Miniprotein binders against Protein EXORDIUM-like 6 (EXL6). Designs and how they scored, part 25

Target 1, 305 residues: Protein EXORDIUM-like 6 (EXL6), of Arabidopsis thaliana (Mouse-ear cress) (q9m8t8)
Amino acid sequence: REPPSQIPNGTLDLSLLWYGQFTPTQKERVHDFIESLNFDAKEGLDPKVSAWWKVVESYQERFEVKDIYRQKKSNRTVAPRIKVKVVRSYVDEKMKYGKELTMGNGEKLVETAIGNMSKVVPVVLLSAQVRAHGVGFCDGTCQHNALAKIKGQKEPRRYIMVSNPEVECPGECAWPFHTADKGPRGMTYQPASGEVGADALVIQLATGLADLATNPDLTKSLFKSETTPYNDDVKKNHESSSMYIVDPATKCTRVFGSGAFPGFTGRIRVDPITGGAFNSHGINHLKFLIPSIWDPKTKSCWTPM
Short names: E, the ipSAE of ESMFold2; O, the ipSAE of OpenDDE; V2, 0.75 times the mean of E and O plus 0.25 times the DockQ between their complexes.

## First folded at step 16 (miniprotein)

Design i2 (from j6 with A64M R77E T81H R83K; at its last look DockQ between E and O 0.87; V2 from the best seeds 0.73)
Fold by OpenDDE base, look of step 17:
Structure i2 (fold): chain B 305 residues (1-305), chain A 98 residues (1-98)
Amino acid sequence: as target 1 above (305 residues)
Amino acid sequence: DKITVTVRVTDEGRTKTFKFTVDSPEEMRRIMERIREIIEEMNPREVEITIHTSDPELAFKFAMEMAEMFRRMGFTEIYIHYKITNGKLTVEVEGERD
């Protein structure tokens, strides 16, 4: 069969597990953010969350899918889109494994998030009441994407785990909506949603999603089909390339706009209605503050502003 | 340390710049009021306010108050950005409206 003229768009199906009690604002904010990733309305205000996601998508073109484009003799390379969709949402308000999570319990949460679905990316969200230090949070980070071995599956599954840092470690993970514990005392802003935990959670989720979506392992899963040739050798070559970095959003932690430096976010917008800080627009003119992404070409953090 | 506040007002392609030097925190309040008066009188579409100081807390407080003022005055686009120049912090607050 002739290779398709275009690389098919990928789909990232998310299965959300809400572990603990979340406010309606927190839940809504997360859902709104996810929906904003692929919302590219012409009538929307700039900068856009979707533009930020396009940068994430561009990693596919630059590293993993480049050879596929070469094979198609097309003079124009268009990066494939990554559609993000929530396909499952499960709430555990009772916190089956308690408030204090261990690494072992964390893995069980990932299993719960996967359930019986074989092609989903599990996203585990930990509420503010959860003590997440046992899973490695509040030690420089409140999110991670990783591989988990799932019982009954041969291949490990990639997952995202994020924590609401509002109570446990706001100084580490809720900046700039909370004063930072380390480094220079910078300006703090009001969250656009009105809730520190909601906006902080979005920052963590955004970081995790960007890091996951730029991972070569995910590229293989998203674009490998019987009809689309995927060259495994390309992956190896790019991993060894100085241009490829792992976790590009994590690398640009705490950079939210142009001119950022330690203790300062960079250029920020203030919502005229709420007074909250943002750097991007999502669905229905919602304002978000999202992290920057490392651009290997420019060797700098790309910012929405 | 002297605090310098610069106000740039732009309307229909015309720009006016006001520069204030402040020696005390008490004078800052006066300057803020003066800035309000300037903006109200000129009714500009674009305003840029810059504070240059060695006191970051003062700069932050001032910037946030200016941003709030812009909100109250009906500015729809409000920007805050920072830079360090000559060992001092510069905070700029920009407001735009139709």
Scores: ipSAE 0.698, ipTM 0.900, lowest interface PAE 0.5, mean pLDDT 88
Fold by ESMFold2, look of step 16:
Structure i2 (fold): chain B 305 residues (1-305), chain A 98 residues (1-98)
Amino acid sequence: as target 1 above (305 residues)
Amino acid sequence: DKITVTVRVTDEGRTKTFKFTVDSPEEMRRIMERIREIIEEMNPREVEITIHTSDPELAFKFAMEMAEMFRRMGFTEIYIHYKITNGKLTVEVEGERD
């Protein structure tokens, strides 16, 4: 049975660069997670990854967010959908720019992910062989949703960068699938995919996508294609900058369920088949652990369960 | 110091409660075996295990071992919850099966 032919108004086109070597599980896990944003899990399997994505989409119409960014109030009763598509998947197993990243090499990776495509979000996925300290990973940061200067372009480009943390900083960026550097030593879960790196990449990508998709510039662009209110207005008005809420998924780092506190994920399920930890269902009976999202109305993290 | 474990087993709406108090972590293996025996004898559809302790690492280790026991015994829904009540940690593991 085919769905109706209606096409959503908003689409987030991703151009993936797989830098270094990844296992089939790691690649499949990321693609399956992205597909799970667009399509519901089997009826009755809750919470759903797609329901989590609808919370992200709700930021387009949420009154508190729109007032903060001085956006025009919409007459819509529900938030527009954001369909997430992978429009390019480029693999560089030879690691053209080396295994030790600097800011300059990092920007070249973003350029490579963009290619000749003017309307994509570049997503750089770094394999476990890559040392990403030089671009800010493992020093309080486990994923990037940031801006890069691109050769030949006057304005910087928004990008997402994630890294398989298994080798470089598993205690900081692979929790709860690895013992944390700080906190209770025995607080770990098994990854539902069977691979620490695969499930860690999903958490990082989910965080980056949520932070990017809640950006007023992208939301406005999806509907209006005109000027961005956030960057220009903030630069020109000192009082306005104190009201902006940025990166709502990053604000909820290490929170995965209700009742979370430092060193503890919050409420979580254990998969009876694999023993893996999860808080959401995707397509094909897949189970995912995904991050929470800051809710400015409650001033707390909205949790999947 | 003191460790309190409450086990609630439910079948067809009938709930029975067992309570264990131990003075040392070394007795935890014995408690886990006793819980296994209760589940095997009573064959419940729902089991809820609540551990009260000031030692969060012990509570989590116990919870993960109970979750593994539930998995091996055929429970199909397994949850881990955390609560702080009056400054004390409570960890709860729930298992449900048909």
Scores: ipSAE 0.704, ipTM 0.887, lowest interface PAE 1.0, mean pLDDT 80
ESMFold2 (binder alone), look of step 16: mean pLDDT 76; pTM 0.728
OpenDDE base, look of step 16: ipSAE 0.659; ipTM 0.888
ESMFold2, look of step 17: ipSAE 0.676; ipTM 0.877
ESMFold2 (binder alone), look of step 17: mean pLDDT 76; pTM 0.740

Design i3 (from j6 with A64L Y82F; at its last look DockQ between E and O 0.24; V2 from the best seeds 0.38)
Fold by ESMFold2, look of step 16:
Order: C-alpha cells, then structure tokens, then sequence
Structure i3 (fold): chain B 305 residues (1-305), chain A 98 residues (1-98)
C-alpha cells in the first residue's frame, strides 16, 4: 500500500484569504501562478512551472517515503498529479484585526480562511501594510507553513501564510528583487511582473505549497534525506541514525538556478521584452521566478534550469 | 588581478573565440563596445560572453549591460550564470536567436 496522504483525491483545494489591500497585478500573479502548476500543454514554453510542480508530485512515489511507512513501492512510472485549485477566495480589505498581527489574530485569520470547509488548505495572504512580525515573519522566516489550533477540531490544521514583503522586510524576503539585508548582498533583478511585491508573493507561496505538499504533517517528515552510519556513541547515533526531509523547498532557499551560491541566484533567464528575471513559464506565456526544491535522489536542489 | 573576457560566437555549429585581457575595470566600456562590433560583424545566432574577475560589482554590472545589449539585438533566449572557480568570480551571459 502507498503511504497515507493528506492530499485526498489528488487535489489541493486552497481557500485564500486576502488580508489587506492588494494591487490587481498581485492578485492576478498569484492566481496565474496557481493555474500554471496545472498547465502542461505541449504548445507552452519550457521549462514549465508544472515541471517544477512535478518534482513535488514525485515525492508521492519516492522510495524514501515508502520506506518510512513500510509499504510497497508503486508500479507507476510517473507520480500521480496533484491538482491545485482555489475553491474559495475571501477578501478583507478593511483588515478587521488591524495592521499588526499577534498569534491570536493570526490564528483567527487561519480560521477565517478555513471557513466551514473541512478539507481545504487555508492560505492567508497579508498585504504590504500588515506587520506580521508578531506571528513570526522577518526573523529568519519569509513564509509561514505551520499548524494552527482550530476551534471545534481536536487536531491542529496545516496552513500557509505569506506576506508581501515589500515594506516590512524586503531585504530578507523579496530578494532577488531587492538588495539583501544580511549575508552576501549579491545580484538584484527586475521582477517579471513589474512589481516586487507580486513576484515575491509568488516565491513565498511556491515555497509554502511545495513544503506542504511534500510534508503535510509538520510533526513527521514524509522523507528521509539519508541515513547516517551507526556508531557506538548513543547521543551521536540517536541524532544521526536517520534524517527526515523537512520542508524541501525551504531547504533550498535562495537557490533559483544551477550553480547558485550565497548572494547569487544561479542560472536565470532575462525576458527579452521586459528585462525581468525568470526561470520558468506558466499559462499565457507568463514568466515566473520560482524557488528550487530538494531532490532526495540526487541529494541536491532541483532547479528549473 | 587582471580581468579576462572571452567571447564565443557560434553560427551553424561553427564557433569562433575572441579573448581580451584588461588591467582595470575602467576599460570594460571599451571591451563592451568591441563585443558589440564583433556581434554586428559576424551576426551569430549564439553568443557566450565570459568574464573572470574578483570584482562582484563589475560582474553584476557587466551581466546586466550585456543582457540589455542582447535584448536590443534581438536575442530571444538570454541567460546569466555566476560561478566561483579557483577563488575568482566568473559570470557568463549567453544569448541565442533564430
């Protein structure tokens, strides 16, 4: 049998909460990115956003996943698709909980994104006007992929929270579209959409979706990275006997192309029309810069190019 | 250290290589103009420009200016890659057109 899945029927049903004011470009960019995950038409240009998503989907059939759950390997040569659909989009432009979030208000936003739907993935998008430090942003974290305690449910729920980082922490969370605040400052590119906030939201959302889909239970990883050889040191053996792969997109933070190193994205393309940086193609010939994702078979970050 | 620039132009599988060595970043403007002249004269379908330097600001500026030149000259596939080799920064800017 295949391992337990928290992606029933092969579909990730997203319930979006847009908290605060967003430009039309920001809303369109996020929706276009989500649609591009499902887009695999032959007439489109490569590399596709959906090819990146197929690396995420492959985690369903990786040997490491089946070994963790002690189940037989599937006969499939290609992992089944994970369709990503927006099933609800709620907009709170008036920001009923204010512009400065706390843990309590953050959980209420997740509850609002869930609504009365028991099987959705809540996705909270915070506008640039929202100060999200109180829920953990801008302190080593650029998207929040976590568990929330939900009223009326015994088990906590996985959620994604992303913030438009254009104002609060652009140097931490909008790179490479803004100069980095910490570490090697490196190169800076133009966003393909023309808006730093729009393309930064896509990077953060892509990271959160990939991490959720490959590791839906925060308390246990679906994948081992590699076992470490046993030794006689009980402390060492316990800490090194095996490692689960957690957050494989976050593991590859700031890697966008082959050859990346601190401060430098790796290989990217430049849009001949707009000058914007990208590494993948979506629907309607749109161009996206998306993060890489850890590939446990190659033990490296898989990049679109 | 000296700055080296290698220009490889390819048309129909034939590749020709040009190399430049400069002692200062200030001479990079002249090298960029020479690169433009090579591309205009030979009209290649593929160009690969490599700069070896220890100056990351120069490497970034070079990459952006060459990508812009490729856009104006009708290259439709434009790539930028940075590498560290032997303690020196290498930037590659590639352009392809039909």
Amino acid sequence: as target 1 above (305 residues)
Amino acid sequence: DKITVTVRVTDEGRTKTFKFTVDSPEEMRRIMERIREIIEEMNPREVEITIHTSDPELAFKFALEMAEMFRRMGFTRIYITFRITNGKLTVEVEGERD
Scores: ipSAE 0.639, ipTM 0.869, lowest interface PAE 1.4, mean pLDDT 80
Fold by OpenDDE base, look of step 16:
Structure i3 (fold): chain B 305 residues (1-305), chain A 98 residues (1-98)
Amino acid sequence: as target 1 above (305 residues)
Amino acid sequence: DKITVTVRVTDEGRTKTFKFTVDSPEEMRRIMERIREIIEEMNPREVEITIHTSDPELAFKFALEMAEMFRRMGFTRIYITFRITNGKLTVEVEGERD
């Protein structure tokens, strides 16, 4: 097969399952954030959420088939874009599996999020009312990027599960909007949205999305249906490579700006009116605080600021 | 610990810098007024205030107040930035207007 002249853009179709009760602000914040990923407004304020996502997209360059590189006369490889869209949204306010989730129930939620769609990434959002310890949350993390075996499917499906930590473990997962349980007591900030749960949830989602989108498994899923511009053995090869890192956003947990250290977010901005902390702009000049991402080229956490 | 406040005012390519050392909250207020006077006199398009202190609460409060002042004075782009420099909190308040 002739190698494609260019790497095709990928689409990440998200199916959202809202498990529990969410505030309008929380829902809006999540949607606004997702829309901000591909929002490249020329007139927008810097730094941008979309710039952050471009760093995520740049990971795809590592997965290019050698043959594609050979055909490109220019030494500059253009990373494919990853368009992120919400294609489905389900709400389970009644929490049919209860407030206390088990691993088994968690898997069922993933199944529910997938539904009958074969090419979606399920995103399960757990409300503050949910006790997510049973699925591994509130033990250092409040998001998972993982594979689930789904009945009837041969291949496991990548999913994201995130929890609103506002009630269950704010000291672990809501920093810097809440005092941290461990480490130095640094300065706490107000959430840009006005709700701790909303902004904390976005941080978790951002982390999960970045980790998922940089995963070689996803690359295969995104581009396999077309002329695969990526090496099928990329995962194996990259795992042995110093350039490959798993979960680059998770690696840079609690780093929100340059100069970060335990107890300090790094360089961030504060809205003068709301007191809300942010390091990036999204759609309609919305202000977000998003995590940093590991840059394997520089071997450092890339931050918007 | 002494608080150092640096004010940079830029007008038509000319920059003036003022440095203040403050040891009390009351003095901070006085400096704020002085800053106001400087801005009013020079009518700059750009102002940058840097607060270097070990007291984050004071710095934050001051920054917010200054930002509000900038807003009232017609600055349309206002930024507050937090960073750590040499183990101390540095807060920058920037205002820009056309």
Scores: ipSAE 0.214, ipTM 0.656, lowest interface PAE 1.2, mean pLDDT 86
ESMFold2 (binder alone), look of step 16: mean pLDDT 78; pTM 0.747

Design i4 (from j6 with E68M; at its last look DockQ between E and O 0.71; V2 from the best seeds 0.00; counts 0 for: pae O 2.6 > 1.5)
Fold by ESMFold2, look of step 16:
Structure i4 (fold): chain B 305 residues (1-305), chain A 98 residues (1-98)
Amino acid sequence: as target 1 above (305 residues)
Amino acid sequence: DKITVTVRVTDEGRTKTFKFTVDSPEEMRRIMERIREIIEEMNPREVEITIHTSDPELAFKFAAEMAMMFRRMGFTRIYITYRITNGKLTVEVEGERD
């Protein structure tokens, strides 16, 4: 088995907006997680964040995207790769649009994260001082992977928005690091970073990135594919796109390991040094708790453990 | 409802099993001390502790204390798994060390 050559078919250039005040741990944790996506750690540190990202990268191939686009025989099979980089990190500690966000101000935050860059994915991170109910958080939703109409652009832009939930809705969006507000009380664990907000942001960002990267329209752009989908009309299609699950990480919300059920994470590990809960390893021997990914073939969540 | 605790200790492929049944949460401290003694005496590479209870808060406290004990005793891989079967909660805490 020859080592695969890296073939950069797509990149995911992130522009981060840090809205409000964040601790150094919160900023470092997010950056370390992002760096872990394309970093293959030494053997013996399994499961790996990079292995989880490879499941995301291969999602379309694994779940029959080739069958939708089969109009030409393929030449050489290569592993799909999505290189993730932070190309801008902008900090607004003064919170230009205030602490009580609306849908309109939410779109302005996305525009701010874009700046004048035409080919970035804006990522808006809201600090604990921000009340994000007005932009749709804390009512069954703990992160966004969505479209926004941006001034001066005719096409909507896809964005990720996450919020440190430790003040506004910790029982909904910081679980398992906080007792749940609804359903079985379940268990709680300590965050591996030592900060509830830092590790909750990682879970939310991981979910948003996985949902974004598995979207077939975005995958086409990332791999510079010029083919169009070969589909029948949806009104006439008896073999519908039910094989293609939108937002497969969000579909596995609160599942972190095998055997999960409502109120319980599934199988996880405890770090013997910090006591923190984790299911993956990243750079610098760091340990992360990251979400699962829906597998439509098994009709269940693929779990890191 | 009875609280049952099963302790499996394994070394080099050989497994011993210890079972405890108690009628009150107050006796759990005695069981935890006995578990510590078993692990100290037998020095196993692998330990699996299973608790069956209808009380989720006791299960969480027990799991946290067993994980802490494994950390103090030098276990390098510590796993926690929760299950519900037939309306009863099962918690497994596993520890492995070289």
Scores: ipSAE 0.456, ipTM 0.801, lowest interface PAE 2.5, mean pLDDT 80
Fold by OpenDDE base, look of step 16:
Structure i4 (fold): chain B 305 residues (1-305), chain A 98 residues (1-98)
Amino acid sequence: as target 1 above (305 residues)
Amino acid sequence: DKITVTVRVTDEGRTKTFKFTVDSPEEMRRIMERIREIIEEMNPREVEITIHTSDPELAFKFAAEMAMMFRRMGFTRIYITYRITNGKLTVEVEGERD
């Protein structure tokens, strides 16, 4: 197979499962955030959500090492882009598995999110009404990037599960929009959307997406095409590399700007209209507060500000 | 520990600096009001407020309040930054408007 001249762009097709009742603002905020990932408007205000996502995309450069050898002397390594799209959205307001989730039920939710689609990334969003302790939430985290064994499938599927923490554990997962339970009380801010749950949910989703997209396992889903000679050997060699860490967004938890320390987000901006805290702009100049991400090149948490 | 608040106001290229030293957190409210008065009187385009204290909670609370004050006063760009010097926390709140 002839090596491709360039690493092809990847696509993350997301299948969303909304488990429980969500406000319109919460739904809109999630969708707006996702759309902001690939929104690179030249005239847009800085810093941008898309710039943050570019850092995520840069993790794919680890696979360029082989391609550099394959590409005839092109000194320009361009990281492949990761396009993120919502291809399915399913709402379960009735919560068929109840409000208290078990691990088993969690897996079923993932299955539901996948449905009959073999190439989608399931994203399970749990509403504030859900008690998610049973699936491992509210114990230091409110998002999972994990693998689930799906019935009938040979390989486990990577999924994202996120919880709205506004009721169950706001002190753990809603900071800085809620006072933290542990450590310094710190500074609290207003959410840019006006809803704590919405902005907190986005932080969790952002973390999950970044961790998922930077995971070497994603290579199979993003670049495995009949036409692209992405050799599994590349993955194995880079998995052992200390240069790239797993879950780079999780590593930079609670860092939202430069100079962050326990109890302080780091450098942020305040919206003069809403009073909300933000560090990035998305589509239509929407303001977001997104987490930092580990940059393996600089060996530090990259922040929009 | 003494709390030091520095207010820098810039208008039309002129910068004025006000320094306040307080002995207790209770006096912070008074300082905040004084800061408001200064800003209202000078109507500056740029304001930088710095609080230096060993009490992070106080610093953060103060910064938050100042940021909100800037918002109410029509500042369109508001920044919050911090630094640690000699074991003391310095929080800066900056406001800019056209």
Scores: ipSAE 0.032, ipTM 0.495, lowest interface PAE 2.6, mean pLDDT 84
ESMFold2 (binder alone), look of step 16: mean pLDDT 78; pTM 0.745

Design i5 (from j6 with F60M A64L E68Q R77E; at its last look DockQ between E and O 0.24; V2 from the best seeds 0.00; counts 0 for: pae O 2.8 > 1.5)
Fold by OpenDDE base, look of step 16:
Structure i5 (fold): chain B 305 residues (1-305), chain A 98 residues (1-98)
Amino acid sequence: as target 1 above (305 residues)
Amino acid sequence: DKITVTVRVTDEGRTKTFKFTVDSPEEMRRIMERIREIIEEMNPREVEITIHTSDPELAMKFALEMAQMFRRMGFTEIYITYRITNGKLTVEVEGERD
């Protein structure tokens, strides 16, 4: 079989489970953010959410095989794109498993998010009403990128679980929109959306998505085809390299701009009208504050600003 | 600590820079008015104000007020950028218009 002339683009089909009550702003903000990932409008204002996602996509370069030229005669290796789409959205406002989640219940939520779809990435969003300590949240993090064993499936499924921290642990997970519990008090900012929970949720989601999309296991699943030029041996060698790290967004937690240090986000912009802090633009010129991501090429946290 | 305000105005490729030193809120207001006058006189397409201060509250207030002024003057792109350098706060207010 002739090797493909180009590595095919991947698609992340997200199945969203909204567990609990969410405001319209929260839901809209999440959807807008996701849509912004692949929004590459030339006329858009910089920095762009899509530029941030391009860094995520660049992690696919680790699977480049010497013999596979992604572009005909171009010395430039173009990483395959990862298109992100919401294919399912399910709302459980009644919270079937209660407000206090256990690890077991968490797994059930993942199962619910998957449903009967075999190729979706489940994303479980927990509302502010949910107590997520039982699933490991509010202990330094409010998002998980993990594998879950799903009943009836042979292979574990990668999932993202995120929590709105605005009530349970704003000091841990809502910075810089809330005073941090640890470290210097620093400056606090207004959320660009006007809701702390919405923007905090997006930060968690962004972190989870970036970590998930850069994970070798997911990459294999996304690009695994009969014609996939990926050599597992090459993969192992690249994984051992210091260039590519696991959970690159988590590695750059609390870095939102250049010059960041404990208690300071780094360089960010503020909307003069709303007072909202942002470092990137999405669809329709929406303003977002997104986390930095480890760039394997520069071996540093890439910041939008 | 004294607040230093630098105003860069660009019109048709020509840039003029004005520097002000402020030691009181009242003086800050005066400078704001002066900046307004400069903008009105030059009718620039681009304005950049840099505030260097150890007083973050004052800087924020000033930046927001300036941004609002820019809005009223017809600037369509307005940004406030914050940076900390060597323990001092630098605030930049940028305005652009066609």
Scores: ipSAE 0.094, ipTM 0.558, lowest interface PAE 2.8, mean pLDDT 85
Fold by ESMFold2, look of step 16:
Structure i5 (fold): chain B 305 residues (1-305), chain A 98 residues (1-98)
Amino acid sequence: as target 1 above (305 residues)
Amino acid sequence: DKITVTVRVTDEGRTKTFKFTVDSPEEMRRIMERIREIIEEMNPREVEITIHTSDPELAMKFALEMAQMFRRMGFTEIYITYRITNGKLTVEVEGERD
């Protein structure tokens, strides 16, 4: 069988493009969440963001994902780690392509996030000033994990795009920090950061990153190298004889805790200091509300609580 | 539709249960005040409040207001759980303090 493309050192190098105006809290929150993915919190700070990321890393037990994230052995009793690093953070407060995005301008944002770096995951973060309907947000979709055409490149590039939804579609994409468009109304959870946009961006980024990291086709297209690309024959066999889980975080959309239903988060905690809703701990004692991920071992949505 | 509220207060392994039945949502503020009085009188370390209702917006409002009350009263572990079973919504708000 033809082996899939490899990721050197088992890292996902993120190139962030901040498009529009963001508060310091929004920027810090996203960076803190990313740093929390590979941070083993001290005992007594459960549930952990890193435990959530380990569910993503467990997908390496599958042949298709294991070969993509091939790492040097470090511990025989655990799945190899996937290190997530921010290698570039670029800010465009002037919004070169305007506030109202089209698919064409959206692709130019991805090109900008890539820059001259051939082996990065471009992540475009759109501020609340940006109308993102034209690139597919707010109509059943609150983040993108998709392909973009890049001029001068033979194959399209994978990207993650997230949008601060507090102006354009808060009832769809800022839930549960904003009343839902459908279902129970009149209630909102407090965001642990104090800002709806900051914590909504974390939910969206968590979803997109988990879906990207577990999807061998997306990872293969991002990391084109001298090695032979992932073989399409394995995809065909996946449907016949194995479980291939497409977009395992999206599969568990709006599930934040055990017992969740549409309009109901499931079990969560309330921070006695801030009043913020959370289900996980990250670096610096920070508290996050993050979505669930489909767990192929239990055939259910893995929830932090 | 009837609203049933069960309050379980626990201290040193001993649990006492209070049950309320309310005919209208407008009486929920009175029940919340009664719960506050129970907690102040008994000074428990653990409180579990369960509400059964068919009104999801009332249930969510109740859960958030009870969580806020627990914060003010010094509870350090506060949980909210929402479940729908047989078309009935159950909300559980738990508080623990030292």
Scores: ipSAE 0.677, ipTM 0.880, lowest interface PAE 1.1, mean pLDDT 79
ESMFold2 (binder alone), look of step 16: mean pLDDT 77; pTM 0.749

